# Designs tried in a protein design chat: VH-VL binders against o04291r164to392. Part 23

Target 1, 229 residues: o04291r164to392
Amino acid sequence: DANNPAGLLSIAEEALAEFLSKATGTAVDWVQMIGMKPGPDSIGIVAISRNCSGIAARACGLVSLEPMKVAEILKDRPSWLRDCRSVDTLSVIPAGNGGTIELIYTQMYAPTTLAAARDFWTLRYSTCLEDGSYVVCERSLTSATGGPTGPPSSNFVRAEMKPSGFLIRPCDGGGSILHIVDHVDLDAWSVPEVMRPLYESSKILAQKMTVAALRHVRQIAQETSGEVQ
Short names: E, the ipSAE of ESMFold2; O, the ipSAE of ESMFold2 at other seeds; V2, 0.75 times the mean of E and O plus 0.25 times the DockQ between their complexes.

## First folded at step 6 (VH-VL; framework fv_ragifilimab)

Design s28
Fold by ESMFold2-Fast, scan of step 6:
Structure s28 (fold): chain C 229 residues (1-229), chain A 120 residues (1-120), chain B 113 residues (1-113)
Amino acid sequence: as target 1 above (229 residues)
Amino acid sequence: QVQLVQSGAEVKKPGASVKVSCKGSGYTFTGYYMYWVRQAPGQGLEWIGYINPNSGGTTYNQKFKDRATMTVDKSISTAYMELSRLRSDDTAVYYCTRSGSESPHGMDVWGQGTLVTVSS
Amino acid sequence: DIVMTQSPDSLAVSLGERATINCKSSQSVLYSSNNKNYLTWYQQKPGQPPKLLIYWASTRESGVPDRFSGSGSGTDFTLTISSLQAEDVAVYHCQQYYSLPLTFGQGTKLEIK
């Protein structure tokens, strides 16, 4: 509920803790993505999870931009997320700690004939950590956590995003190390056989999303360097 | 005004390839899936495949997967469908069509059709 | 593959009378989890491409006259034109989008009596 800022901040902080555990911790078993080639410069690491509910992918790499600038670029999701159909920011709430909470509605293209297009109702939390790192963490809001009940349209299937996002750590001498996590929770074992193509599409999307984000930031960093001549 | 405009009629010999174009206008081209459907003379409609114009990702009817290739050129808002190793039973009107706003697999805007005749 | 069968192949109806066209799928196109029927109806006039009439078995596309209605569930579906007008002369096609490949019925030709 946008009228409960303390409750939303509580959800945001919980999501942040879980995201950080996935981005930098060992709680999730990560293996290299099969069939994924590193970028031409090969300085990014890409992995998928095999021991969590749903599917998760993470990537990390060096980028030649400061943390806040990297965050600004990546928050403009439509500029780099190819399968995004539309994004609406429903509300923006300043957090008392200097961070920002956004309530976001996203529509994706339909991946198969068995499932309509996916949509997400999410909370996105952006804040600066004490070590100078910047974080952008996002998770789905369900009816249990104050999100809307049911789909906004009969043509969409509500999807669930587990804590996902970007951790951007400053590097000595300038630049950042960027950690990316994309986690979508679809329990494949409980999913009817007719819906399994949706699960596989989500797995592929997670892999492509993490790589696309890293490549986009690197491209912008290169273009920004060029403007100095 | 939203419209899809297709390339003109083609006459091909068996074994040749044909490439049909479909130019979208009056809407955000990358916002809608593009489908390809054909109709042989006096017959029903037959789905070939669909493409996401934003990503280039494709899904084909298995019947056509080894002969059909769908592509897009976003810079000119144009989709293409190439069918290779043509046979006489490929003679049909070929349509491009876009997804509906309310149904991804309900086809709400159709091109005028391109007649492809395959004759010996 | 899901096979779509329409009946009759052709139908002649007098102006102002009711026309009914049937569509049968070889297996259910109702997805129980969302309780939706993955079925669409199209109208095709001579020399023209098909035009979307109805999706989700019973939802009219914007701009489609209210004399057109869709009904049915599972495997048996009906398109009804409550009061036939001259401009309704066309071939009507049903389509399922429950599973790949997307499949259409053979078409029903509607003519004035």
Scores: ipSAE 0.000, ipTM 0.459, lowest interface PAE 14.3, mean pLDDT 79

Design s29
Fold by ESMFold2-Fast, scan of step 6:
Order: structure tokens, then sequence, then C-alpha cells
Structure s29 (fold): chain C 229 residues (1-229), chain A 120 residues (1-120), chain B 113 residues (1-113)
């Protein structure tokens, strides 16, 4: 139930548990991308899910920024995701223990040659874990969870995000280990033929999101490391 | 390095068919749509169609729908375009090209082109 | 079909001077939902395939020099080269991708004066 703070916190905590099991667990079978060469495009380990509902991608890499700074950068989605048209924060709710819950509406440009523009209505939960790790996890709110029940805008397809986000662990000696999960579930078997190119586009978008996020953070880390403060 | 490499020049008689190949390398072949575009000597560019290499699904320009056939062989990262019932005005350089992910139908990588001459 | 018309057909400009090429669409290529113009520009040198310069009417492709810029909205678009270099001699093509079939302008040939 998304209509009250206690219901939102319950949804947020459930999303966090599911996200962590994907980011660090072995319950999902991950296939590493082959053919990634060391060089300017070396971005760390990237994997696509094989044994889960829908399409998921995950990535892991080292970055030379502290966890809170990494989280701040990645929360500004339009700064690193070129396909992001707009992000509107509809509500901000303190979650206790220093955490924050945000209700967010996002519009995306058409991500591929055959895909319609997408929009999302999500809950994003940002908190610090006991080990000093920072987490930003996000999931769609649907009619079943008290989210919007109306159709998307006439030129958009409402996309559904399963628990996804960023786990940012501090490294001894400074910097962070960044874990990324993007998980979208569009039931291809129940989707009309005309909508199947959009499902395929979602696979490509999830893969690009993990890559874009990691590259962007590393670029900012590189720029920041040259400055004296 | 991302590349599209096409088959060599062809000379055909009117009424024949031609099949041009396009081999992709340096990227995930099934992750990007493949387009076919032609250019007659001294003329502008003309779109023929596109294919989704992952599914084999095709979309054709109505002008070419009854004569063009696009296919892919994922095992060798190669796309094909066959044009049948050739006419002298089909003489052109035929290009395969990939759309990038930043914009629908913006062609970021091109093959070198295949000259098809239809005569006699 | 959306008809794309370029002007002029050919243009001669001195090195270091500004070159301006126009492209008009028979219908608007502005999509109101995302506020984007579905228009690209390509550069084509003799014996070579076209090279993507600009997409979304004004966004430069990676690696394209900043002397190239695109502007315009709806039906009227312009490609500008602010300081012509010798290597910019080429035919320039605009393309719309608002609706199928995908269509191109006839091309504008740019030469050194």
Amino acid sequence: as target 1 above (229 residues)
Amino acid sequence: QVQLVQSGAEVKKPGASVKVSCKGSGYTFTGYYMYWVRQAPGQGLEWIGYINPNSGGTTYNQKFKDRATMTVDKSISTAYMELSRLRSDDTAVYYCTRSGSESPHAFDIWGQGTLVTVSS
Amino acid sequence: DIVMTQSPDSLAVSLGERATINCKSSQSVLYSSNNKNYLTWYQQKPGQPPKLLIYWASTRESGVPDRFSGSGSGTDFTLTISSLQAEDVAVYHCQQYYSLPLTFGQGTKLEIK
C-alpha cells in the first residue's frame, strides 16, 4: 500500500532485500559478457541474467569516490542516462535511520529504432547500511501496491521496474566498489505482437544503463582526482 | 573496432537477382538493427528496409517490399539483402548500416558499399 | 511520404568562412511528447559511405568537430560549418526519421571557392 508512510517503508524494505539478493547473491544465474576488451571501453564486469523473470543486467566495478558521493551522482539520472527526458520527484518521505523514500516519475526517450517512449512511476529508497555501504534501490509502484491505476500518457508505454539500483561499498584505503542491477519485467508471452519490439528494447536499455552508470562515475572520479582541495 | 564489411561488386542482367552480404564485427551483432540504403550514381540516398538481427523481423519501404528480402545468419554475424527482378534503374551502390542506440534510425556505422550494375 | 528538400544544390565557400545548408520537410518532424526533432545530418566524401554528423537536429555525434552545428525545429533546419576546412568538402544529406518510409534530402555539394 503506497497511500501511507508505513506502507511505503514496507515496500521499500522488501525492494531492498530483493535488490541485495540480485546484486550480491547467487540465486540468479548471471552470464558474463564476452568480448569486452581492456582499454578505453573497459568498465568492469557486466552480466546478463539467464534464470530470472524478465530481463536483468548487473555490473560491478571499482571507483575512486566515496560511497555517498557515488550515490549523489547516480541519483541524478539525467546527468548520465542520455535516454532520460525528465525526472520529477512527486514526494520525499524520511524513512528513519537517516534513509529517504522518494516517489518519482520518469519519462524516457525512445531507446531504440522500434521502441515507443517509456515512462516509470517508482519508489526510490536511499539508505546507509550498518557496514558503511550506501544503497539506492528503486522499483515500480503498480495498482497492486497502491500506485497509479490509469493508462500512461498517450505517447508513452508504462514500463515496470523490478527491484534495481546501486550498492556502493567502501574500500579499504578509500574509494568504493559499485554494484549495479537493472531489472525490467515485461511478460513477453502475454505482450501483443506489436509490443514485442519494446520488450527487446528493454534488454538493450538495461545493459546500456549499467554500462553508462559505471562509465559516468569513473569519468567524474578521474576529473575529481586531479583537483587539490 | 566496430566494422561492417560488405561483399564485392556485382554485374547482373535485367530480370536477375542479386544478394549482398554485410558482416559485422567488433560489437554485439544482435544488439543493433541493420538497415539497407542505396544510392544511384549522382543521386541521393534511398532507404530499402531494416531487420532486427535477433528476431529476424523485417520492415520494408513499400517501394521495395515485393522485390527485397532481408535475412541474417547470427552464427557468422552476417546480414543479407536480396533484390529480385532487377531493372537498369536498380544500378546503385548498396549500403548496409547500423543504427546507434542514441537515436532511432540514426546511422552511426556504415559498410563500405557494394556497387551493383544492371545492364544488357 | 515526408519529402525532404535541401538548398542550395551546391555551394562554394572560402576556407575559414561560414557555410550554411538548409533542409525543409513537407511535414513537421517535431514530436510534441518528447519535444525532439527527428532529423539527422550526414557528410559524404567522394567514394566513401555517409558519416553521421548530427542527430536530434542539433546533437553532435561523438568525434564530430564543434565547428559543425545543427539548428531549427519543425519543418526548417540548418547545418552550419562555422570555419570551413579543406577536409569539409563533401555532399551533405539531411534525413527524417519521424515517420516511415525514412527519407533523405537530395544532397548539397559543398566546394572550396
Scores: ipSAE 0.000, ipTM 0.405, lowest interface PAE 19.5, mean pLDDT 79

Design s30
Fold by ESMFold2-Fast, scan of step 6:
Structure s30 (fold): chain C 229 residues (1-229), chain A 120 residues (1-120), chain B 113 residues (1-113)
Amino acid sequence: as target 1 above (229 residues)
Amino acid sequence: QVQLVQSGAEVKKPGASVKVSCKGSGYTFTGYYMYWVRQAPGQGLEWIGYINPNSGGTTYNQKFKDRATMTVDKSISTAYMELSRLRSDDTAVYYCTRSGSESPHPFDYWGQGTLVTVSS
Amino acid sequence: DIVMTQSPDSLAVSLGERATINCKSSQSVLYSSNNKNYLTWYQQKPGQPPKLLIYWASTRESGVPDRFSGSGSGTDFTLTISSLQAEDVAVYHCQQYYSLPLTFGQGTKLEIK
């Protein structure tokens, strides 16, 4: 039941396990994008899934910021995701070990002039792992998992976010290795035929999201290291 | 040549379930959504639902969502529609039809239809 | 749900004459972002599945004779057969694909007079 703290934590831990298997494991077969390499001016390694429902993209790169600071930056989604119209934090629930669970409603601008805008009703789980890594993991809540039972807002198509987010591992000597997964399934929310252009463009959106996140944290890392004290 | 071939006619008793198959050939099976539509004798067409063969994601007409189950087997390019707890008024010809996945695309190819008769 | 209503229920037209079938939707099926009407017309002969004739209200499917034409916008649509041929005897269905659930008109039976 997602309407009680124990039920929400159970959903959060399940989402975390699935996210970690996508980010670092072999649960999904990834096709690496040719020409992407780690470096100060490169995006890092980017790959698109072949064997999952919906459309998934994964990216990995080095950033010159400590894991907690990377997590804080990426949690402010509107600051780096151009297509994010609004984010409403509906509830904040402290989890064990200093973690937090947030219930979030997000509205996105339409990705193209031919596609409807989409919205998301999600649970976002932020926690520290035993090895000092930080994770920010998010997934949609449906009526089956205690999410909204009514229809989406007028003029929006409700999209489903599969476990997605950021795994931020500390590096020897400072900085972080950032793993990003964006996984969206537009079919789950009764997408009509008129929304097919949105579904097709979601592959491009997933790639842009992973690229935007990585570039944004690298930009802030450069700005932070450039500050004189 | 694009072809959708459905399983043969079925006769069922009230309360039983029926599972109709639709095999696609001559095109990329995962490039098109598969829709299910029925037509009672002498009546109009009624939409049941659709499935994305690539993801397995389904969308049902509210009238059928508690009784209809759509699945696919990509290895044999076949979609299935199972309707449970059959009633006499479920007697109809059931059709599969495809629609493109990359833009709104009308139902350009249809299966030949499967007559399901529900009688005691 | 969008309700599709066809008129007439049946009509008889002489060979070579014009046949007109109407379809009305209970709400607009015009998508403002692309200015397209999400309306299709199908032809169904006895014992056969429906066959696509017209989509986007007025775009003829490849292989469909040019005597078939669709017109209209928003809520009122018309299928016209400019010169009826014997092979045109069928039931004609309109369908909206703007909104779920997908809905069809009741059908119009076209016969030779």
Scores: ipSAE 0.000, ipTM 0.433, lowest interface PAE 13.4, mean pLDDT 79

Design s31
Fold by ESMFold2-Fast, scan of step 6:
Structure s31 (fold): chain C 229 residues (1-229), chain A 120 residues (1-120), chain B 113 residues (1-113)
Amino acid sequence: as target 1 above (229 residues)
Amino acid sequence: QVQLVQSGAEVKKPGASVKVSCKGSGYTFTDYYMYWVRQAPGQGLEWIGYINPNSGGTTYNQKFKDRATMTVDKSISTAYMELSRLRSDDTAVYYCTRSGSESPHYMDVWGQGTLVTVSS
Amino acid sequence: DIVMTQSPDSLAVSLGERATINCKSSQSVLYSSNNKNYLTWYQQKPGQPPKLLIYWASTRESGVPDRFSGSGSGTDFTLTISSLQAEDVAVYHCQQYYSLPLTFGQGTKLEIK
């Protein structure tokens, strides 16, 4: 709720701290994905967390773009996430520290024709750190934390995003190191019973954001790498 | 230390309702599903339902859906299970239990149990 | 519903000997796409709640002694205690988490011969 900006900032700062711990910390147990073979240009690490509810994945890779440019690209989620149906920015709140808080409603396409589509009500916090790093972190809101009151539309199952997002750090030689965390609870039990074990154990859903984001940013970097001024 | 602490034993008459509480500590309460399982004296375990503590979303075993109600109070990290229209065959130890770390629907941490006795 | 059947109902084994408990599911709990069996084993001592021993049919929970092992796939599963200790006297339950409703076996009582 935009009527409680101080409360939203508090939530944003908590989300940022938790996201940074997941993105760069060594205390969390991450397991590299089986079957992820490096391609000719693959330099990213994709890993899955064992010590969380839902499914968490993280990835890290080098990108030949500056942090602010990477953030601009990744904020346009429908451009790189095929499962994203729509993104509506409901409110934009300056954080007072140069950062921005956005209240966002996202609709995702259904995982199968037999399952309901998912939607998210989230707070997205974007800020620049003192070392020139840019952070975009996001988490779900409930009615208690200033999110929507009542259930989602009958066409959608409300999904939960745990602190997730992007940490984009500048490199000495130019370009950036992109850290990605995707931590979601898609409520596997809304999927037909015969398919539920796949969603509970599958790393596919956990990798959609991390792999797609890294791939898309690298593709844009390649397309601009031939510019000679 | 992760632990689940349940409310004390209850004695009820047929037709009454009982509400059992379960307080979690030592972990992030909203990160794990909470399950309710019962065990009649000398018998096996029977699943009642589970609740997502973050959303309040519930899934019930069809056998119990008309009589069981699961709720949660996130502010005090406590889950509740209420069973109504009690029968003598509802006499059992009722457990709350937390989902596993690598997958939902297996149970890694269990409460101590609450004995509910239904007798005339 | 997936029906879980344990055998035997009760078993007496001498200290230091091997104990074997079986669990059968009425349909496969193996999901071929991820090659995982959705099967757990719990230990329950008198007056205590169940304690998780094994998940994914063969993965031992942290802190569980290595004398406990799980094996099997699909519909037929086994819990083995390689060298019975006095503290292992308990009822053992298998559970499937492949589909709802979640179902448990009837339990196998393990006692000292």
Scores: ipSAE 0.000, ipTM 0.424, lowest interface PAE 16.8, mean pLDDT 79

Design s32 (at its last look DockQ between E and O 0.74; V2 from the best seeds 0.00; counts 0 for: pae E 2.4 > 2)
Fold by ESMFold2 at other seeds, look of step 6:
Structure s32 (fold): chain C 229 residues (1-229), chain A 120 residues (1-120), chain B 113 residues (1-113)
Amino acid sequence: as target 1 above (229 residues)
Amino acid sequence: QVQLVQSGAEVKKPGASVKVSCKGSGYTFTSYYMYWVRQAPGQGLEWIGYINPNSGGTTYNQKFKDRATMTVDKSISTAYMELSRLRSDDTAVYYCTRSGSESPHYMDVWGQGTLVTVSS
Amino acid sequence: DIVMTQSPDSLAVSLGERATINCKSSQSVLYSSNNKNYLTWYQQKPGQPPKLLIYWASTRESGVPDRFSGSGSGTDFTLTISSLQAEDVAVYHCQQYYSLPLTFGQGTKLEIK
């Protein structure tokens, strides 16, 4: 049933499984992004999708914050995602396993007046794994998935978020390894042909969202340690 | 200036159906959820469901899912709620109400109500 | 389902005196991530539909007199009318919008003593 907590948990657990297969496996045909080589001073490893539905980007990097703090920072999407206009949590459902399910309405700014801004209606699932990792995963709710109907979108084009999120693994010496997956379908066919590359480029997705998130967490980690660079 | 105007009172027999209408004016009809809530005589309020008037998508309280049908006609800014297989305990005032500006799950404007009486 | 329980079911208060109505939810309706309480209060005068008074537990809707205030957090909430007026005779309802199904308290009838 659409507002049944067990039904929503089932959607959440399927999203988690799909997200993990992207974050740590080969569920997406990943290609390393040129110029993002590993190194002691690099932000991390960044890859973009090839030949998948929609567009996707992935990043993995080290951050000197504990997993829960990293999750807290990244859940506050307006604080780091420049194009994010608003994030509204419309419903909060405790998962019986100690996790939390949120139903979220997100509005984005449009990069141009030539195309309508996008919005998202999503389920976000936050939980702690048995190995001490913390996960925050998210996916769109649609008529195909089930779940409560989302808010009216008369001024926006409803985009789709495919299973995406953050996997945050604790490190033995402190800090965390952060895995990020962003996977979206921005409905590129609803924009003028000249603008479509902005809505179909995994590289632009990586630059604007995936890399931005990793940089933001690392910046906060430096400020928290009191170090000046 | 924002108004929700509902259809008039109805008397029905058990087993029949009723369809209540709700016309919105003074705002952009398709930009807000429309809710349906009922109140039995001397009782509290009970949420029936809501509809996204832009897409036509619906979400029902499980109690009513198999008997309630919510629809909209965007061209005349009107929402409808039909309740089938009526019972005597469906006697109530039925309200349409619009979602709030900061959260769609609270109601900021209410219709005047439609009394539905189910009796032999 | 989140059960909303109001107390008292009925009260009588003299004109100009303070009226206090309580609402308790069966689970917290505070979301710590945004620090918001998903709680509304409605006023329903005899023969009229409910009218929104307060949302987010303590934010007055525009046009609501400042003698109405909401307070509380988590599971325990209070509606206070600081100086009762004759037009405040009504049934008052709390409602949570933290999770579906949306649920209301049973109502509190406020009368002039």
Scores: ipSAE 0.653, ipTM 0.853, lowest interface PAE 1.8, mean pLDDT 89
Fold by ESMFold2, look of step 6:
Structure s32 (fold): chain C 229 residues (1-229), chain A 120 residues (1-120), chain B 113 residues (1-113)
Amino acid sequence: as target 1 above (229 residues)
Amino acid sequence: QVQLVQSGAEVKKPGASVKVSCKGSGYTFTSYYMYWVRQAPGQGLEWIGYINPNSGGTTYNQKFKDRATMTVDKSISTAYMELSRLRSDDTAVYYCTRSGSESPHYMDVWGQGTLVTVSS
Amino acid sequence: DIVMTQSPDSLAVSLGERATINCKSSQSVLYSSNNKNYLTWYQQKPGQPPKLLIYWASTRESGVPDRFSGSGSGTDFTLTISSLQAEDVAVYHCQQYYSLPLTFGQGTKLEIK
């Protein structure tokens, strides 16, 4: 039964595998966005999806913070994602391998008053990989995946998060290499036609979410080092 | 003014089924989880499961998964819990209870309870 | 499953005196990422359904008298009634909502000495 810890771990492990294939591989047909860089002197790379289900964006960059600190910052979505209204952890399941599974309800602000805001019911899996990397991956729980039923959403449209998250690899000499993947289906057909580009554009997703996350972590890293821009 | 009103007491024979109803009033029925909990005489509380009244989606305690069925009728703001293949140790008061107003994590409004007695 | 164990099973306390009820979970119900204890206390008077008293281990529900307080963290929790009133005669239950299945303590019966 998918309501028990073994079933949830199976969902988590599958989400992790799919996320990693997106983050460091070719599971998504990525198109590099050379004109979209985080920060003024960034060495980050940003890509968006082509010809995939939903919309997706990926970023990769160096940050001068330890992997666990990066994970801590990015797990607190309201602190860096402007459209994130709230993140509420409803259940916590130890994975048995030192990892953690969270069942999370997230509410978003809408970019317009003409369409309902989105919410998400997700499983988030945090664990350390064999190579010393730390990963935080996340995906929606749906009837197809199984798992506990999410909260009612009378004022929200339930959107789908496909396997997404953060892969954080420690660097020799300190700091981290941060890989970010955001992959969502925002149910664009539920909004007025004139608003659909806001909900179907991988480029907008990259600008509002993926790049924003990388920029936020890099800014905190600069403030921690005492560097003045 | 938020209120949950349950159906009356029932007496059943072993092997039968029972269906308990729970009508919500004074709030938007489809906006909160509905939980089912039971209490055998002189014993503690035992969670059976919960239902999302908007979608009809359910989550059961593994102990009851193959015998319990939770449903809702949104048009009359009523939740139902059916327990099949009854045994004498299913004798208990069955409660419906709503999720908290500030959070879906806990139960803040309880029905009056429905005594189900299973006796030969 | 997280097992919730209450102590004592019953106690008698004089009117106006302090009553203390303990609840222990078999594993921590404190989540470090949000620093919240997923622990609730209910009061169940004779012949009545349970009533919510405390959630998040220490937050009093609206309308609950100030004499009720919750404390503790991790695995060890306490419900305290600072000055016992006659209407406080009840069974008190703790419940965790950290992980499914949701589980309750066995209850503590509070009587007047």
Scores: ipSAE 0.589, ipTM 0.839, lowest interface PAE 2.5, mean pLDDT 89
Fold by ESMFold2-Fast, scan of step 6:
Structure s32 (fold): chain C 229 residues (1-229), chain A 120 residues (1-120), chain B 113 residues (1-113)
Amino acid sequence: as target 1 above (229 residues)
Amino acid sequence: QVQLVQSGAEVKKPGASVKVSCKGSGYTFTSYYMYWVRQAPGQGLEWIGYINPNSGGTTYNQKFKDRATMTVDKSISTAYMELSRLRSDDTAVYYCTRSGSESPHYMDVWGQGTLVTVSS
Amino acid sequence: DIVMTQSPDSLAVSLGERATINCKSSQSVLYSSNNKNYLTWYQQKPGQPPKLLIYWASTRESGVPDRFSGSGSGTDFTLTISSLQAEDVAVYHCQQYYSLPLTFGQGTKLEIK
């Protein structure tokens, strides 16, 4: 039985290491998107991965909130990701290092009626780094990763989340630098052929989480600034 | 046949550092946390820290955080624990141990131990 | 930190008789969401490293004789050896793995009477 806390913590630590290498490292070749221009929601840098399975994007932006507050906001995924139908936290496990491991079942809305909606069974690991940065990283639990089998669900295609999440670094002047990685495999071969490019290599899908997260945190920062004035 | 084999006994002066090695065999080295635990003569066991051999991620007991450094060399299935600024009360047998299969943080396989003596 | 206290510090038991060793944690090591006690027992024979006997307070490690049993929940735990054998002379340690730092009892020395 691979459903033991030692395995879950190992998965969490491995997800963290891989997420950090994607968020700040050079192990993955990122392609800057052509045609990106500053706008009201400019996030600085957005790129698509070339060296990964599935579709991946990363972004980096400044936000006027402290790291713990940014993490708190972004952990409430349905509040900022419009494609998110529901999130159920089925288990909460202390990681022993001050961090928290959560086993999460997520249902998404389908982008079209021609394909089944996706669901995810993930482990989310939240921890503080030694430099005062906060990390929320998440990955799917599969037969390949080990860990418990997730809930069965009718009418959904189980998608795979590769290590993804948020690295939130404190800024000297107050506020945070938010690094975002979104890396998913939506099982393109389960959809009709005409829809497969959307699920395999869509720049729109690759940017959905990164753009939505930064826009939402900025909105909350503006509301918080108005509140404390 | 799972075993952990540690380096030999060390004698050090106060203020020096010591580095103990622990070679795993008979299992997938990167699939188990490695723990370091010490035992002063006639005393109980004291946890120093653990390392994830796959990620290199480490967690230390706060008591040892400033002086202990845990590392691994995956290519030779070997873990290391270095303890700096040694004091006479660091005299102990130092054990490397492997995580249990059913939960992190209980230890199912232990090295033979390395006696570190700190004397002036 | 969770403080682990064993009692007695030492005991002598005749061959074939029951030995009982107690371990108390300063706070509960029972995790309510999985209903498991995060407690282990180790056996340490003279000149040897500790050997895992029992985890989850009552689950015997593979290869450990059935004369060894663990019991208890929350803060009070007991290791029982139902019929002492000569090879059981050792120091016995309890450990909690509910939270960090990982902590051990001071050990109980078991001798033949």
Scores: ipSAE 0.017, ipTM 0.484, lowest interface PAE 5.5, mean pLDDT 83
ESMFold2 (binder alone), look of step 6: mean pLDDT 94; pTM 0.955
ESMFold2, look of step 7: ipSAE 0.577; ipTM 0.829
ESMFold2 (binder alone), look of step 7: mean pLDDT 94; pTM 0.953
ESMFold2 at other seeds, look of step 7: ipSAE 0.609; ipTM 0.846

